# Designs tried in a protein design chat: VH-VL binders against q9nrl2r1430to1533. Part 77

Target 1, 104 residues: q9nrl2r1430to1533
Amino acid sequence: GGVHELSAFEQLVVELVRHDDSWPFLKLVSKIQVPDYYDIIKKPIALNIIREKVNKCEYKLASEFIDDIELMFSNCFEYNPRNTSEAKAGTRLQAFFHIQAQKL
Key: E = the ipSAE of ESMFold2; O = the ipSAE of OpenDDE; V2 = 0.75 times the mean of E and O plus 0.25 times the DockQ between their complexes.

## First folded at step 4 (VH-VL)

Design m63 (framework fv_nezutatug)
Fold by ESMFold2-Fast, scan of step 4:
Structure m63 (fold): chain C 104 residues (1-104), chain A 121 residues (1-121), chain B 107 residues (1-107)
Amino acid sequence: as target 1 above (104 residues)
Amino acid sequence: QVQLQESGPGLVKPSQTLSLTCTVSGYSISRGYYWHWIRQHPGKGLEWIGSIHHSGDTDYNPSLKSLVTISADTSKNQFSLKLSSVTAADTAVYYCARLYDETWGYYFDYWGQGTTVTVSS
Amino acid sequence: DIQMTQSPSSVSASVGDRVTITCKASQSISSYVAWYQQKPGKAPEPLIYDASSLESGVPSRFSGSGSGTDFTLTISSLQPEDFATYYCQQYNDFPYTFGQGTKLEIK
């Protein structure tokens, strides 16, 4: 949670948001369009929520930030079958995240 | 070099509010980092109390959350702890510390010397 | 909260000995562990962060290892100034939690 940590989290979230494979993760899944999502996923999260938490200085440790990003990917793989476009995007974005997270 | 120094009363009566101040030199609090309070009970280990960032963001140990308030005065380069409704269990050495967060490791890199607080009637 | 349990609570050793102190987390904390040394009447000072990274100015006889739930601090050849209490601390999850401490005593 200091100035440098906040800058690093903000930069990483911006990189994730701008990545081509971020589309399943930008906002919470629509309950109207995917009504069973919230029956299966008990801790929903998305990049817009994570970015808000970064901007409000709610992450005190890099591990807390990493845990929220990993929860986002875990939710994706739990809900979406392996061969869906969502799961494939999640796999690629998670790999990108793991490389970038080495800076945290 | 960053230096932290605790100050406040060494003796507090039960049920009253404990007030401690940490004065920081060698670094401006308004430029960053989280600034923390940590205590050590006699003959026991360390207990994290809470933290503050100059933005007003605070975090408190859930076991103490209803009792603790941390504030910062950037004009004096100080941050302060108020612990309400103290009991004998709050007798401890109180430290202020900086959390280093510029790398993969997050650890308390600078500590004050500690101030002893006794809660007694 | 993540519980940090140190073992042993105390250890008696002689100058020149290899000393190992262990720390166990109640759940996985990756490598997010720091170790501190505290001498009587003094504040704790950092030794190790990120499980194995040595803090600047700390002698090379100190080393850390481990990941997940099991961590160790090793002093390869104990010196007189090393007799102190050692604490592990996790920073994987909030709130921050410390082990109960291991007192290193002269034999």
Scores: ipSAE 0.000, ipTM 0.541, lowest interface PAE 19.8, mean pLDDT 84
ESMFold2-Fast, scan of step 21: ipSAE 0.000; ipTM 0.560

Design m64 (framework fv_nezutatug)
Fold by ESMFold2-Fast, scan of step 21:
Parts: sequence; structure tokens; C-alpha cells
Structure m64 (fold): chain C 104 residues (1-104), chain A 122 residues (1-122), chain B 107 residues (1-107)
Amino acid sequence: as target 1 above (104 residues)
Amino acid sequence: QVQLQESGPGLVKPSQTLSLTCTVSGYSISSGYYWHWIRQHPGKGLEWIGSIYRSGSTDYNPSLKSLVTISADTSKNQFSLKLSSVTAADTAVYYCARYGDFESYLHAFDIWGQGTTVTVSS
Amino acid sequence: DIQMTQSPSSVSASVGDRVTITCKASQGIRNYVAWYQQKPGKAPEPLIYDASSLESGVPSRFSGSGSGTDFTLTISSLQPEDFATYYCQQSYSTPYTFGQGTKLEIK
């Protein structure tokens, strides 16, 4: 890890944010809207948090960045049944991420 | 306030294509949500037909998949249902609806049109 | 497909009565159940989502409970405007499926 890796992480996060299927992932799930979420999901994360970590140079390795993105998808599939709009968006966005992450 | 309004012919002949349009006001389809068609048969209750997302991605009830096409025209803020090869069994009240899970995580159909009656007869 | 079975199919009640309607899913669906009220000639209106969350503007006499396969809608003290047909819906997987409906009628 260097400065070029941080630029690559920022570019990938921007691509994820711009994707049509990013809506479940943009910000942390609201406890007001989804009261039981934090009873089930013990390590919540979202794209805005990951982007802040990238901008603060908190990822030292590409694997750490990839782990946080994969945690985000894992949380989605753990909380949301497979055929919900959230899970379907997650499935498509995760596939897009896997293609882009090959470049890291 | 967000409102949905169905429109289309109330009478369709057997073997023809049923065509309905839902006009959305107070919210832009291009901004999000999944937009749905649901019908209600006399005596059977409610049957989900399918949905569309702003990207054009569709999801259909498998029992109807070969007969149904849902499309969206974001410039007109409308989405439409086409049901081909109709029979008397397709006589129903047809509703368009929004599912509330986009950004709000409300797992229910939170907004419905008033419904339009379609009769399939010769 | 997930089958939703409501009971009873109809219930006759008087204003002030406590009414309970049940809904059974053919498989576990966690808390992914919504309840709707439909009056003659009108579209269904949401009452409850996620088994027990009351929709905004819905009177507190309506409540939902249950998880997994067994769900209940309760009206604690019936009012004249509550005579309608009630439907449960599972939101666990597509295709979304509804119960057959329970018609709440005046005695």
C-alpha cells in the first residue's frame, strides 16, 4: 500500500456510489426505520463510512478495503431475505464490485 | 403528495393484449422506488403481477412471466403493463402501486392507485 | 411460492368488540408481513408492516404480532369505519403473495 492504492479505492467507491443498485448501501441503516437491524447486524457499515476511511488513509492494504466492502454485502444478505429489493440490489452491486476489484 | 393513477381500456376481447398505464405524480420514477402492478380477481383476492425499477430492470410473477411485459417511460413519469393473450380469467381490478422498501425500508405497498376495472369478454 | 392462509374467512362483530385475524405462512418468513385494509370500491391501504410496525396515521387500536409462520392482526375496540376486508401479505420473497382476505361484517 501507497498513495496510488488510495486513489484506486476512491475511484472504486465513487463507481459503487454512482451505481443504480447502491441505494441500500449509501448510509447506515436507520434504527428508526428498521428497529431490529442492530440486534441482528453486529458490524454495521455503509459506503459513506468506507469512503471516509479511504479519505483518512485508514486502509493500509487493498485486502482491508475489500474486507469492508464484503462485510457490507454480507450484512445485506444476512438481514434481507434473498428476493427483497435490498438483496437483489446487493447481488447486482456485489457482482459489479467483483469485476472492478480484480483491478486492485 | 405522491399519487398513482391507472388508465387504459375497460374492455378487452379474448386473445388480445391488455394495455394499462400508471401515471405517477409528486415523485419522479427516475429518482427511485420499485413500481408494481397488482390485480384483484373476484373471490380470489390480490395477485402480484410484477415490478420495474428506474434502470428498466423487471421482475415478474412466474405464473404470468411468459405473458407480461412491464415498461417505464421516465420522461412521462409513467410505467405500463401489457398482458398478452388474455382470457376471461384476466378479468380483474388492476392497481399500480409503490413498494416502500427503497431508502425507507417499509416492507409494504405504501401507495396505491385507485384501481381500474378490466373486463375480458367477447 | 409462499402460501398465506387467513382465518377466519369472515367474522361478524359489533362496535366495541375485540377482533383477531390470523395469517399463516407455508414457511418461515421472519417478520416480513404487512396487513392491509380494503373498503368496498377502494384500493387496499397499509395498516401494519414488518409484522408489528404501525403505519403512520393508523389508529392505535390496530396492532400486529407474530414471527416465523404465525401472525395476528388485532383490533382492540371496533369502530364503525373498521368494517372492511383485511389482507395479510408476505414480503419475504417474490412473488409477493397475499392471504385470501378476512371480511369483517356488522352483526
Scores: ipSAE 0.061, ipTM 0.750, lowest interface PAE 5.7, mean pLDDT 90
ESMFold2-Fast, scan of step 4: ipSAE 0.006; ipTM 0.577

Design m7 (framework fv_pamlectabart)
Fold by ESMFold2-Fast, scan of step 21:
Structure m7 (fold): chain C 104 residues (1-104), chain A 121 residues (1-121), chain B 107 residues (1-107)
Amino acid sequence: as target 1 above (104 residues)
Amino acid sequence: EVQLVESGGGLVQPGGSLRLSCAASGFTFDDYWISWVRQAPGKGLVWVGEINPDSSYINYAPSLKDKFTISRDNAKNTLYLQMNSLRAEDTAVYYCARLGYTSGWKYFDYWGQGTLVTVSS
Amino acid sequence: EIVMTQSPATLSVSPGERATLSCKASQSVGSYVAWYQQKPGQAPRALIYGASTRATGIPARFSGSGSGTEFTLTISSLQSEDFAVYYCQQYNEWPLTFGAGTKLELK
């Protein structure tokens, strides 16, 4: 299974990147722009890191890939208040992810 | 006026390489994703790939990933397509196309005039 | 990848007639479909996006409809400048894919 599954992970990450609501998740949050982020969020992650892990064959199971994506959303909701543009984008992108992840 | 102008096409031998350019004007270049799309003579449109504003994401058509490299220079308002190991089936007009965003919808709102690449001996 | 199938390949019509062009996706693309017009020697021009919304400056005689897998572009009361090739495109899933085109020509 692993080679076929890696292709599926890459396709899903690309679809997430291309989604309108991906903008808060494209790159790691900047320490310079948001200094307190890393005081609150202990396991930072972003789509560029997840894509790199897919390319390096670091996911052995679909559950490991899903866990990293869910961690990304969890970090968003932990740091950002519910009424922020970031939290709203995260809510919509997470719903999209849950639909697409059914194919995994 | 939004303009995209491709250049760098020409005749190249099989196995050769070419670098195409797309010069943008009339808009804030570094606000937009931009794609390369090709069209073989008498055939339809085929998406080659795209690049986001800061070059942190570059996506390719799976069949073309190892052959083509997309890059951009925001200081020069220019998009590039590096083409290696060219074959006869790569003969096409190459367009750059801007990904516009209107009312929640994304689509190619502006296209360049295209540059012809002919791969032949 | 999602395959976009356009029919007919060629449609022969007269000015003043209505033309109906079809586009079918191999799997659901929601409403994430755009239509482009291409005249000989020219770049494609955006006509419709979001399956049914006209792009800026596009005449009202052009209309799009459909969702899921079946899409239609209609040109009411054809004008001489409308004879061109029309392409549908899905932008719901990577990679982006186009139909093979429908050529609209004078009967």
Scores: ipSAE 0.005, ipTM 0.628, lowest interface PAE 11.6, mean pLDDT 87
ESMFold2-Fast, scan of step 4: ipSAE 0.000; ipTM 0.601

Design m8 (framework fv_pamlectabart)
Fold by ESMFold2-Fast, scan of step 4:
Structure m8 (fold): chain C 104 residues (1-104), chain A 122 residues (1-122), chain B 107 residues (1-107)
Amino acid sequence: as target 1 above (104 residues)
Amino acid sequence: EVQLVESGGGLVQPGGSLRLSCAASGFTFDDYWISWVRQAPGKGLVWVGEINPDSSYINYAPSLKDKFTISRDNAKNTLYLQMNSLRAEDTAVYYCAREFRYGSGTHYFDYWGQGTLVTVSS
Amino acid sequence: EIVMTQSPATLSVSPGERATLSCKASQSVSDYVAWYQQKPGQAPRALIYGASTRATGIPARFSGSGSGTEFTLTISSLQSEDFAVYYCQQYDKYPYTFGAGTKLELK
């Protein structure tokens, strides 16, 4: 039916997805390609999963949304050595997120 | 021409402190993560720790984090290693090394300084 | 921490021969392995990163291979300037760790 209006969470996720440093975070890490990932990371998450949760109205509080984004970054830094492009992208994207999250 | 020059080493008594410096030139210092690596006489290389461009992330080898502090001054293109409570086992040449990003994002230590010798002895 | 084991500790070879140096990780490090050359009294010099990519300016006689836990550095036709100590390093997980080195010496 109607014209869809973007929520504040959805707008922020769209901004994260469009950021040049979002590439490590767009989709869940493949268990087939990276079999040891799920031995190390106990609570995997990615922007596509977070966006789906936003679209299903699963975040009732900004803190719940922020917690999932921070978990995504925490997983990145836990699995990837700080000298990798993944970790460096995560550092820059997290800083961008902290600025944008002030709007929530 | 990329250059890293360490200084501040010397003879120190057990329990003493030293502050090492690494002066960078020939590249944009505040674009790079930089590591400290040490090497005891006649022994292999041991990673000490690293610092990101804006000092918001500093990582240490777990055995060294209580003794050593890494910092940087981007205005002076200089990296520092503060060393406290030194013991004989800290005797080593201390190198600073630049971390380089290439391709899909794997990194390595592409340029190293010549090192500065720290000797801890009575 | 990940332990990197290099073998042999010392390799005696003659100029023109092929040298093969081994490095084994105690757990998978994917292809996040670098090799460094160190000559007496000098700082280490980067040779290989990503297990198999030559660093800028490194001669083609140096090649790296391997993934997971087993890695090899090969020097296809040894030159006199290649006598040095060679270190492998993993940069997959903190803390970064180096092997104890392989000393390449004149036979």
Scores: ipSAE 0.000, ipTM 0.560, lowest interface PAE 13.3, mean pLDDT 85
ESMFold2-Fast, scan of step 21: ipSAE 0.000; ipTM 0.572

Design m9 (framework fv_pamlectabart; at its last look DockQ between E and O 0.04; V2 from the best seeds 0.00; counts 0 for: pae E 13.1 > 2, placed apart)
Fold by ESMFold2, look of step 5:
Structure m9 (fold): chain C 104 residues (1-104), chain A 121 residues (1-121), chain B 107 residues (1-107)
Amino acid sequence: as target 1 above (104 residues)
Amino acid sequence: EVQLVESGGGLVQPGGSLRLSCAASGFTFSNYAISWVRQAPGKGLVWVGEISSDSSYINYAPSLKDKFTISRDNAKNTLYLQMNSLRAEDTAVYYCARSKGWYEGYAFDIWGQGTLVTVSS
Amino acid sequence: EIVMTQSPATLSVSPGERATLSCKASQSVSSNVAWYQQKPGQAPRALIYGASTRATGIPARFSGSGSGTEFTLTISSLQSEDFAVYYCQQYNNWPLTFGAGTKLELK
């Protein structure tokens, strides 16, 4: 909604980007490096895209922002087997996100 | 208005030092990574280095990492570039540039006007 | 480090015409490419992010395309204010690198 809520979204995105486990989520997955990714993941999203949506005030409700972040994690778990470094990083970052999201 | 304003450029002898400043206004400076980019007269843009929003990560062009030091003071909304052991090839306009969307190692959405550093005898 | 090769170095063209500027990366950079415009005595300004997304306030005559290693900036129906130097930049890998620029000048 308002300017206070957008500031909170900005702060939360910064915390996610700075987290050590953010590396799989910073940018969209490279099609060349991971050729089948876009055959499997129908709604790709990454922190840089979410950050842009926050900067452009495209989230009207906190739930819309949270849904994009959760989509990001769901994509990671759908594409990556549980034992991969990507999935383990996703699990840790999601736990951190849930703690920080209580502040919204 | 979102602005970055560089200062501290000037004439310096080879082997000398200068400290450049970049003053930020109109946005929450502490949320953004900021880069220095330079441009020699008549030449293209060359990335110098970048500092993360909280200074926890600082990355330099490999050839400059021992000569240049980037720092910031978030309380003063100011970015700094300390340049040592200057040579003629360091003559350039130096820009500060804000990383788009707070992401380190991203493209730049806001640029300062630049400050000229001239290294000559 | 990733080398960004721009061509041509200089492109001579008349107002109202279409300009096509090329940028090639030495290895894949996905879509992590930006384009900047720089006029004499001025700072660069952002035109395109993510290979194809126009920055805020950039006219529709500027368009970007490409992925992987080959990228294009197209300026349709050139206006007098479009004669400048254009740089591409990759942000896929450290260090961040720019192309050498394409000077777009009046024929």
Scores: ipSAE 0.005, ipTM 0.586, lowest interface PAE 13.1, mean pLDDT 87
Fold by ESMFold2-Fast, scan of step 4:
Structure m9 (fold): chain C 104 residues (1-104), chain A 121 residues (1-121), chain B 107 residues (1-107)
Amino acid sequence: as target 1 above (104 residues)
Amino acid sequence: EVQLVESGGGLVQPGGSLRLSCAASGFTFSNYAISWVRQAPGKGLVWVGEISSDSSYINYAPSLKDKFTISRDNAKNTLYLQMNSLRAEDTAVYYCARSKGWYEGYAFDIWGQGTLVTVSS
Amino acid sequence: EIVMTQSPATLSVSPGERATLSCKASQSVSSNVAWYQQKPGQAPRALIYGASTRATGIPARFSGSGSGTEFTLTISSLQSEDFAVYYCQQYNNWPLTFGAGTKLELK
């Protein structure tokens, strides 16, 4: 834990946001545009929410931050069939995250 | 004859690493997505992960992503599974299985015979 | 992840009887369900894909049905070589998931 880990979380979230495959993850899924999403996904999350939690110092352990990022990917794969552009973007961004997360 | 043949299994100590291979023959390997599936002794089938025909996507079972890496060499018609930080619960027969479809979401039509990995002291 | 639930865990039947195996998904998987047969010491063998399409070389006594969340494998007149473990699998979403299997056992 500590101050440097909170700074590292911010750096990692920024790298994820800047990635070409971040588009399905930037903000919460719209209930208006995707009405059944919240019937299937019980713990919705997105990069903007995770970044807000980082800024409010809500992550005490690196594992808590990693768990929220992994939940985001898990939600993507559970909602979106594997052949969708969303699911494929998710698998590439998740691979990128796993490489970067080794620094935590 | 279309076939997949796994190799590289054996006895490893906890914390150890092992690399499995799956050699393809009798079909155009570069046209197919391939999965690894494992089965612990006396237990059911558990999907490990898959790699697209061109390696443009690789997806893993969430519980296994931290220690397993899937890769392929289309020039050698071979699929690989790199296994690190092995524990007793990773003891299983490891199968490679072929999937085919225009959306790359076809069921498994061809399975290898499997290779046994035993993790014990 | 999508959970696949098979029932019963074990089915005791005699040759010539009809066997019906159930598979339920925790959410819709369309028709993207496959069935596999596995005998002791052997790799799984593909039986059915797309919920109802027989794989090449599979006898007509094997039939699959269902869509969405409920799927069934039926063996219309059981032969001695049919005693094995049967797994259902969804391939609609990542991660791909299997049921725990139904063991078809001689009565």
Scores: ipSAE 0.189, ipTM 0.786, lowest interface PAE 4.2, mean pLDDT 89
Fold by OpenDDE, look of step 5:
Structure m9 (fold): chain C 104 residues (1-104), chain A 121 residues (1-121), chain B 107 residues (1-107)
Amino acid sequence: as target 1 above (104 residues)
Amino acid sequence: EVQLVESGGGLVQPGGSLRLSCAASGFTFSNYAISWVRQAPGKGLVWVGEISSDSSYINYAPSLKDKFTISRDNAKNTLYLQMNSLRAEDTAVYYCARSKGWYEGYAFDIWGQGTLVTVSS
Amino acid sequence: EIVMTQSPATLSVSPGERATLSCKASQSVSSNVAWYQQKPGQAPRALIYGASTRATGIPARFSGSGSGTEFTLTISSLQSEDFAVYYCQQYNNWPLTFGAGTKLELK
C-alpha cells in the first residue's frame, strides 16, 4: 500500500512491540522449544500476527482487535504459571495495553 | 480466619463418580486461583489441577484431564472437583489449596483439611 | 513434566543438629520452588516460596536456597516439632509437580 499515517491499531501495536515486556509475545511459541504448548493453547496468537492482521485491515471493529490482544494475554496466563517471567511480563504489558486501549 | 474446607469424600465403587466441594471463607475467594492436590495413603502430594480466579483458565494434570473437571462458584465461595470413572488409584485425600498470590506464583499458602475418597469394590 | 527429585528419602537427625534436604529439578525451574512441611494426619504447611522466601510465621531456622535445578531446604537447629515429611514443588511449568518428599525423623 501507499504511505499513510498510522491508524490507532497500528500505533498501539507499535507501542506494544516496543514495550520492554513484549518479548514473550513478539512471535508464536516454538513447538520445538515448548513441545506441549499447542496441546494446551488452542488459539495461538502473537504480536506479529496481530500486526499483520492490522496491516491487512482485517480488523473492522476495535473490539475485534482488542479480542485478539486479550487472547494473546489469556494464552500467556493459561500456559505460564504466575511467577514466571513470561506471566509477569504479560501482566505488565496487559496493564499498559488496557490504558492505551482506552484511546481506541 | 482464612479457611478452606473440603467435603464430599467417601466410598465409591470403581467406575463411579463423585463431586467434591471446597468452601472458602475469610478471604476474597474470587481473587485467588485454587488448586486440588491429592495424596494417596502413605504417598506424596500430587497436583490435580488449578482454576484461575475468574475461571478464565483451568489446568489439569495430564493423566486426569479427561476424568476430572474443576469448576468454581465465586458467588458461593466454593470450588468443585467432579471426578468420573474413578479407579482404585484415585483413592486419596483430596486437598484444596489456595495460591498465595499472583507474583508469588502457584505456591500454596492455605490448605484445607482434606477429604478422603476411597475407590473400592 | 518436570520431575522433582528429593534426597534423601529419609533423613535421621538429632535435635539441635542441622538438617539439609535436597530437591533437584529435571530441568530449570528458575526460583519457582516452594517447600512444604507435613505432619501425620495434617495438611501440608507452606514453609518457603520462591526458593528462598519464608512464609509468614515460619521460624528463622528454616531457610531455602537454590535456583535453576538445585534447591536446598535447611533447618539450622532441629526442634522436636520439625520432624515431619518435607515436600518441594515447582511452579515454573505446567503441570505443577511435587517431589516425593523427605521424611525427617528423629535419630
Scores: ipSAE 0.234, ipTM 0.790, lowest interface PAE 1.7, mean pLDDT 93
ESMFold2 (binder alone), look of step 5: mean pLDDT 92; pTM 0.948
ESMFold2-Fast, scan of step 21: ipSAE 0.139; ipTM 0.769

Design q1 (framework fv_erenumab)
Fold by ESMFold2-Fast, scan of step 4:
Order: C-alpha cells, then structure tokens, then sequence
Structure q1 (fold): chain C 104 residues (1-104), chain A 121 residues (1-121), chain B 110 residues (1-110)
C-alpha cells in the first residue's frame, strides 16, 4: 500500500485514457472490423502502445512522446472523414492533449 | 529469468483436438502480448496466432481460422492454443513466444523450447 | 511459399563476412519493424536483431541489421563455426493481419 508518484508521461496517458473521447484510440484498429485501415495507415499506434513505451522508459525526450501522440491523431484524421464520430472525438481529444502537454 | 514452458503436445488422429499450454514466469505476464509459432519437420518458422495483453485482441493465420483459438489466463500466467479439427498439415513443433510489447510490436524476445504435435493415423 | 524471400543457403569461411537478404513488400517490411532470429540445430529460435537494427543484450556487435524500403539484411562479420544455424527474418504483414517469416537461410561455415 501507499501513494506512488507517476511520471509526467504516465499521468498524461492516464488522463487521455480516462477522457470520454479516448474510445477510438484505446487499442489498435482491428483488421477484421476495418479491413482497409492498414492499406492507408502505415504507422499504426494507440494509447495502450504509448503507455507500454512509457512504462518501459522508451521515451528519452518529451518530444518523442509528443510525436507518438500526434502520430495517433494524424492517423485518425488521415483515415476518418471529418464528419465521422472518430474524427470528432479525435479533434476534441487532441485539443485536450495540447492543453495538458504544456505541462511537459 | 524469463521462462516459457509449453505442454499438451502429442500424437493424435486427423479430426481430433488438442489444447496446448504455455506456463510463463519471470516477467509480468499480464503486460505482454503472446504468440504461437510453429515449425513443421525440416521446414521454416510459421506464425500461428497472437493475443494481446488484455486478452480481447487476437489474430491468427488464415489456415487455422475457425479451427484454432488462442486464449490466456492472466491470473495463472498461462497461454493456451485450442486446436480443433486437426489436419496432417498441422504437424509441427509449437513454440510459445513473448512479444516485446503488450500489443503489435511482433518480435519475440523470448521463446519456449516447444511442444511436438503429430497428426497421423 | 513464404511471404518474405530469403536465399535458402549461404556459406563462407571462418573470419569472413556474410550478408543474408530478406525481401518483402510495402504491407510488411516497408511498413513495419523487422526482426532476425538465429536457430541452432535442435534448439528454439533466439532473437538476434529487433527494430530493424537493434541488438538485445548479449548479442555481439559482429551481428548487424539494416532496412531499406521493402528489404532488410542481416550482416555477420568475423564468422565463427558456432554461427552455423538457420536465420529467419520476421515482421508483421498489415494486409494479412498476420506475422510473417522468411523461408530461412542455412548458414554453413566451412
């Protein structure tokens, strides 16, 4: 038992995961559910992968962490038309991320 | 030290079923993706299936879809492969392999020693 | 047939250098990280190279990996008799939603 301090990256990933608009980003897109996704998206990523990288201390610079989060949003906007629920969720979550990333 | 120990292999007739197990130790099993990879006698490596850390995301090679099911029990640190409707072409050594990530990195930093499945009459 | 293409065999003398090629497509090597595995006779495969060009701890620097476009190569310098093994490239194939390996290359050190 006890209180554990989290790294800044872990704290931010937890906040993103808990956000109402995180649902398109929690896990990698299933090829069974979305067969053409991997034809379009060349560098797939999701919050579970980013959190694993944080836990394994793979980010040496804040810029590397930020780049992976921005890649996730870029993939969302590349694949999903602007009028989709995925793209709308991505837009709101990205805005939230930009505010929180100022702490890094 | 990381250990992966496969069991459940044997000799079975075509159409029968086997369940393979892989007992994991020396790492936080619930944090990593797990794979099954097989190798037919005298042949190369063939990837069979993956299950991600949470247990809900699964992928398998087309030749085993509908026949093989990968699953895991994180409380027991155990990976499973349920193999139904076995065919002669399924004869191979089956390796349990650990992914570097909990999901899609798809490289195998640790391997078990394998368990042999022979499908014959 | 394997999705990734490797030569079936390669050979050289002790102390020499060899390069083992592995060719794929945009849906696999072109898109994804590549790994290399060494399989000594009668043993399980062992990770030799990951993320295209990185070595796990314990792997000597005479082993190297490189990736260019849809192809990757494993380089081995200062060949030793203990390097006789089968070598496999591996990656994920996004079009198949499957892990894929090369057909394997048997290295003979004579």
Amino acid sequence: as target 1 above (104 residues)
Amino acid sequence: QVQLVESGGGVVQPGRSLRLSCAASGFTFSSYGMHWVRQAPGKGLEWVAVIWYEGSNKYSVDSVKGRFTISRDNSKNTLFLQMNSLRAEDTAVYYCAKDYLGSWRYYFDYWGQGTTVTVSS
Amino acid sequence: QSVLTQPPSVSAAPGQKVTISCSGSSSNIGNNYVSWYQQLPGTAPKLLIYDNNKRPSGIPDRFSGSKSGTSTTLGITGLQTGDEADYYCGTWDSSLSAGVFGGGTKLTVL
Scores: ipSAE 0.000, ipTM 0.573, lowest interface PAE 15.5, mean pLDDT 86

Design q10 (framework fv_erenumab)
Fold by ESMFold2-Fast, scan of step 4:
Structure q10 (fold): chain C 104 residues (1-104), chain A 122 residues (1-122), chain B 110 residues (1-110)
Amino acid sequence: as target 1 above (104 residues)
Amino acid sequence: QVQLVESGGGVVQPGRSLRLSCAASGFTFSDYGMHWVRQAPGKGLEWVAVISYDASNKYSVDSVKGRFTISRDNSKNTLFLQMNSLRAEDTAVYYCARGKFYSSGRYYFDYWGQGTTVTVSS
Amino acid sequence: QSVLTQPPSVSAAPGQKVTISCSGSSSNIGDNYVSWYQQLPGTAPKLLIYDNNERPSGIPDRFSGSKSGTSTTLGITGLQTGDEADYYCGTWDYSLDAVVFGGGTKLTVL
């Protein structure tokens, strides 16, 4: 219609995308860049996919949205050793997410 | 100590084939992806091909696709590059390099071999 | 033509500081971590910087990396004659689905 308002999920995804530590999560991991990733991670996901799901109204409950974000972080920590830049970025971004998700 | 030693380079006429080898030691070869990077005389670095730790995934840049095949033998700690239908523009020093695999955007080469020279000329 | 742009050469005297720039776009430097490689004459490249600003064991703190937007710089302080080399930046490019390198910068210390 004449007025479009961003959903709470859209606003939260935009905040995650803008965060300095979002870089490892913006797009799916490349098979060429990381050839063994898809042998280890069976449910790949990234912020661009989550944002598309939000825009298509595929999340029926806040818990479903939160589950997809947590899956993204879980994949990061499963694949990347704790002392890597990716794992450190994931830890900081996950903490930011938990603060923002309190509003859902 | 990590070592990568290339061999198999030489002078060859256009249209011919060469097979490069890279012997790895000092680390668990089967834990790492491996790459080929080349450098034409007086020019910069060009990434050529990659193979996953278990050889299940392989990729080569478009300029060599269909002509070059990357492979590995984990039982022998050896990486290979089969180069068919060689062209003058393939003339370069070919380096094998060990890649780190963590996530998207973190592709760097922590160890390189000394290189083997391939000259394609008539 | 290289995907990433570096100056072809830089020069400075022993003990001075130099910076080497590397410029790209959102699909490469903007979205990805950057590495830097040193290539001494007649030798293979050696990893100098990874993850934008991290040093491998054995690389002195005279070498530093920084990234801002779609550009990155390599800083070298206290220049030594042994630093004469070609320096290359490198990263992943999502649009090309390939590792891309800068054209290289020849550092002359005189």
Scores: ipSAE 0.006, ipTM 0.636, lowest interface PAE 9.9, mean pLDDT 87

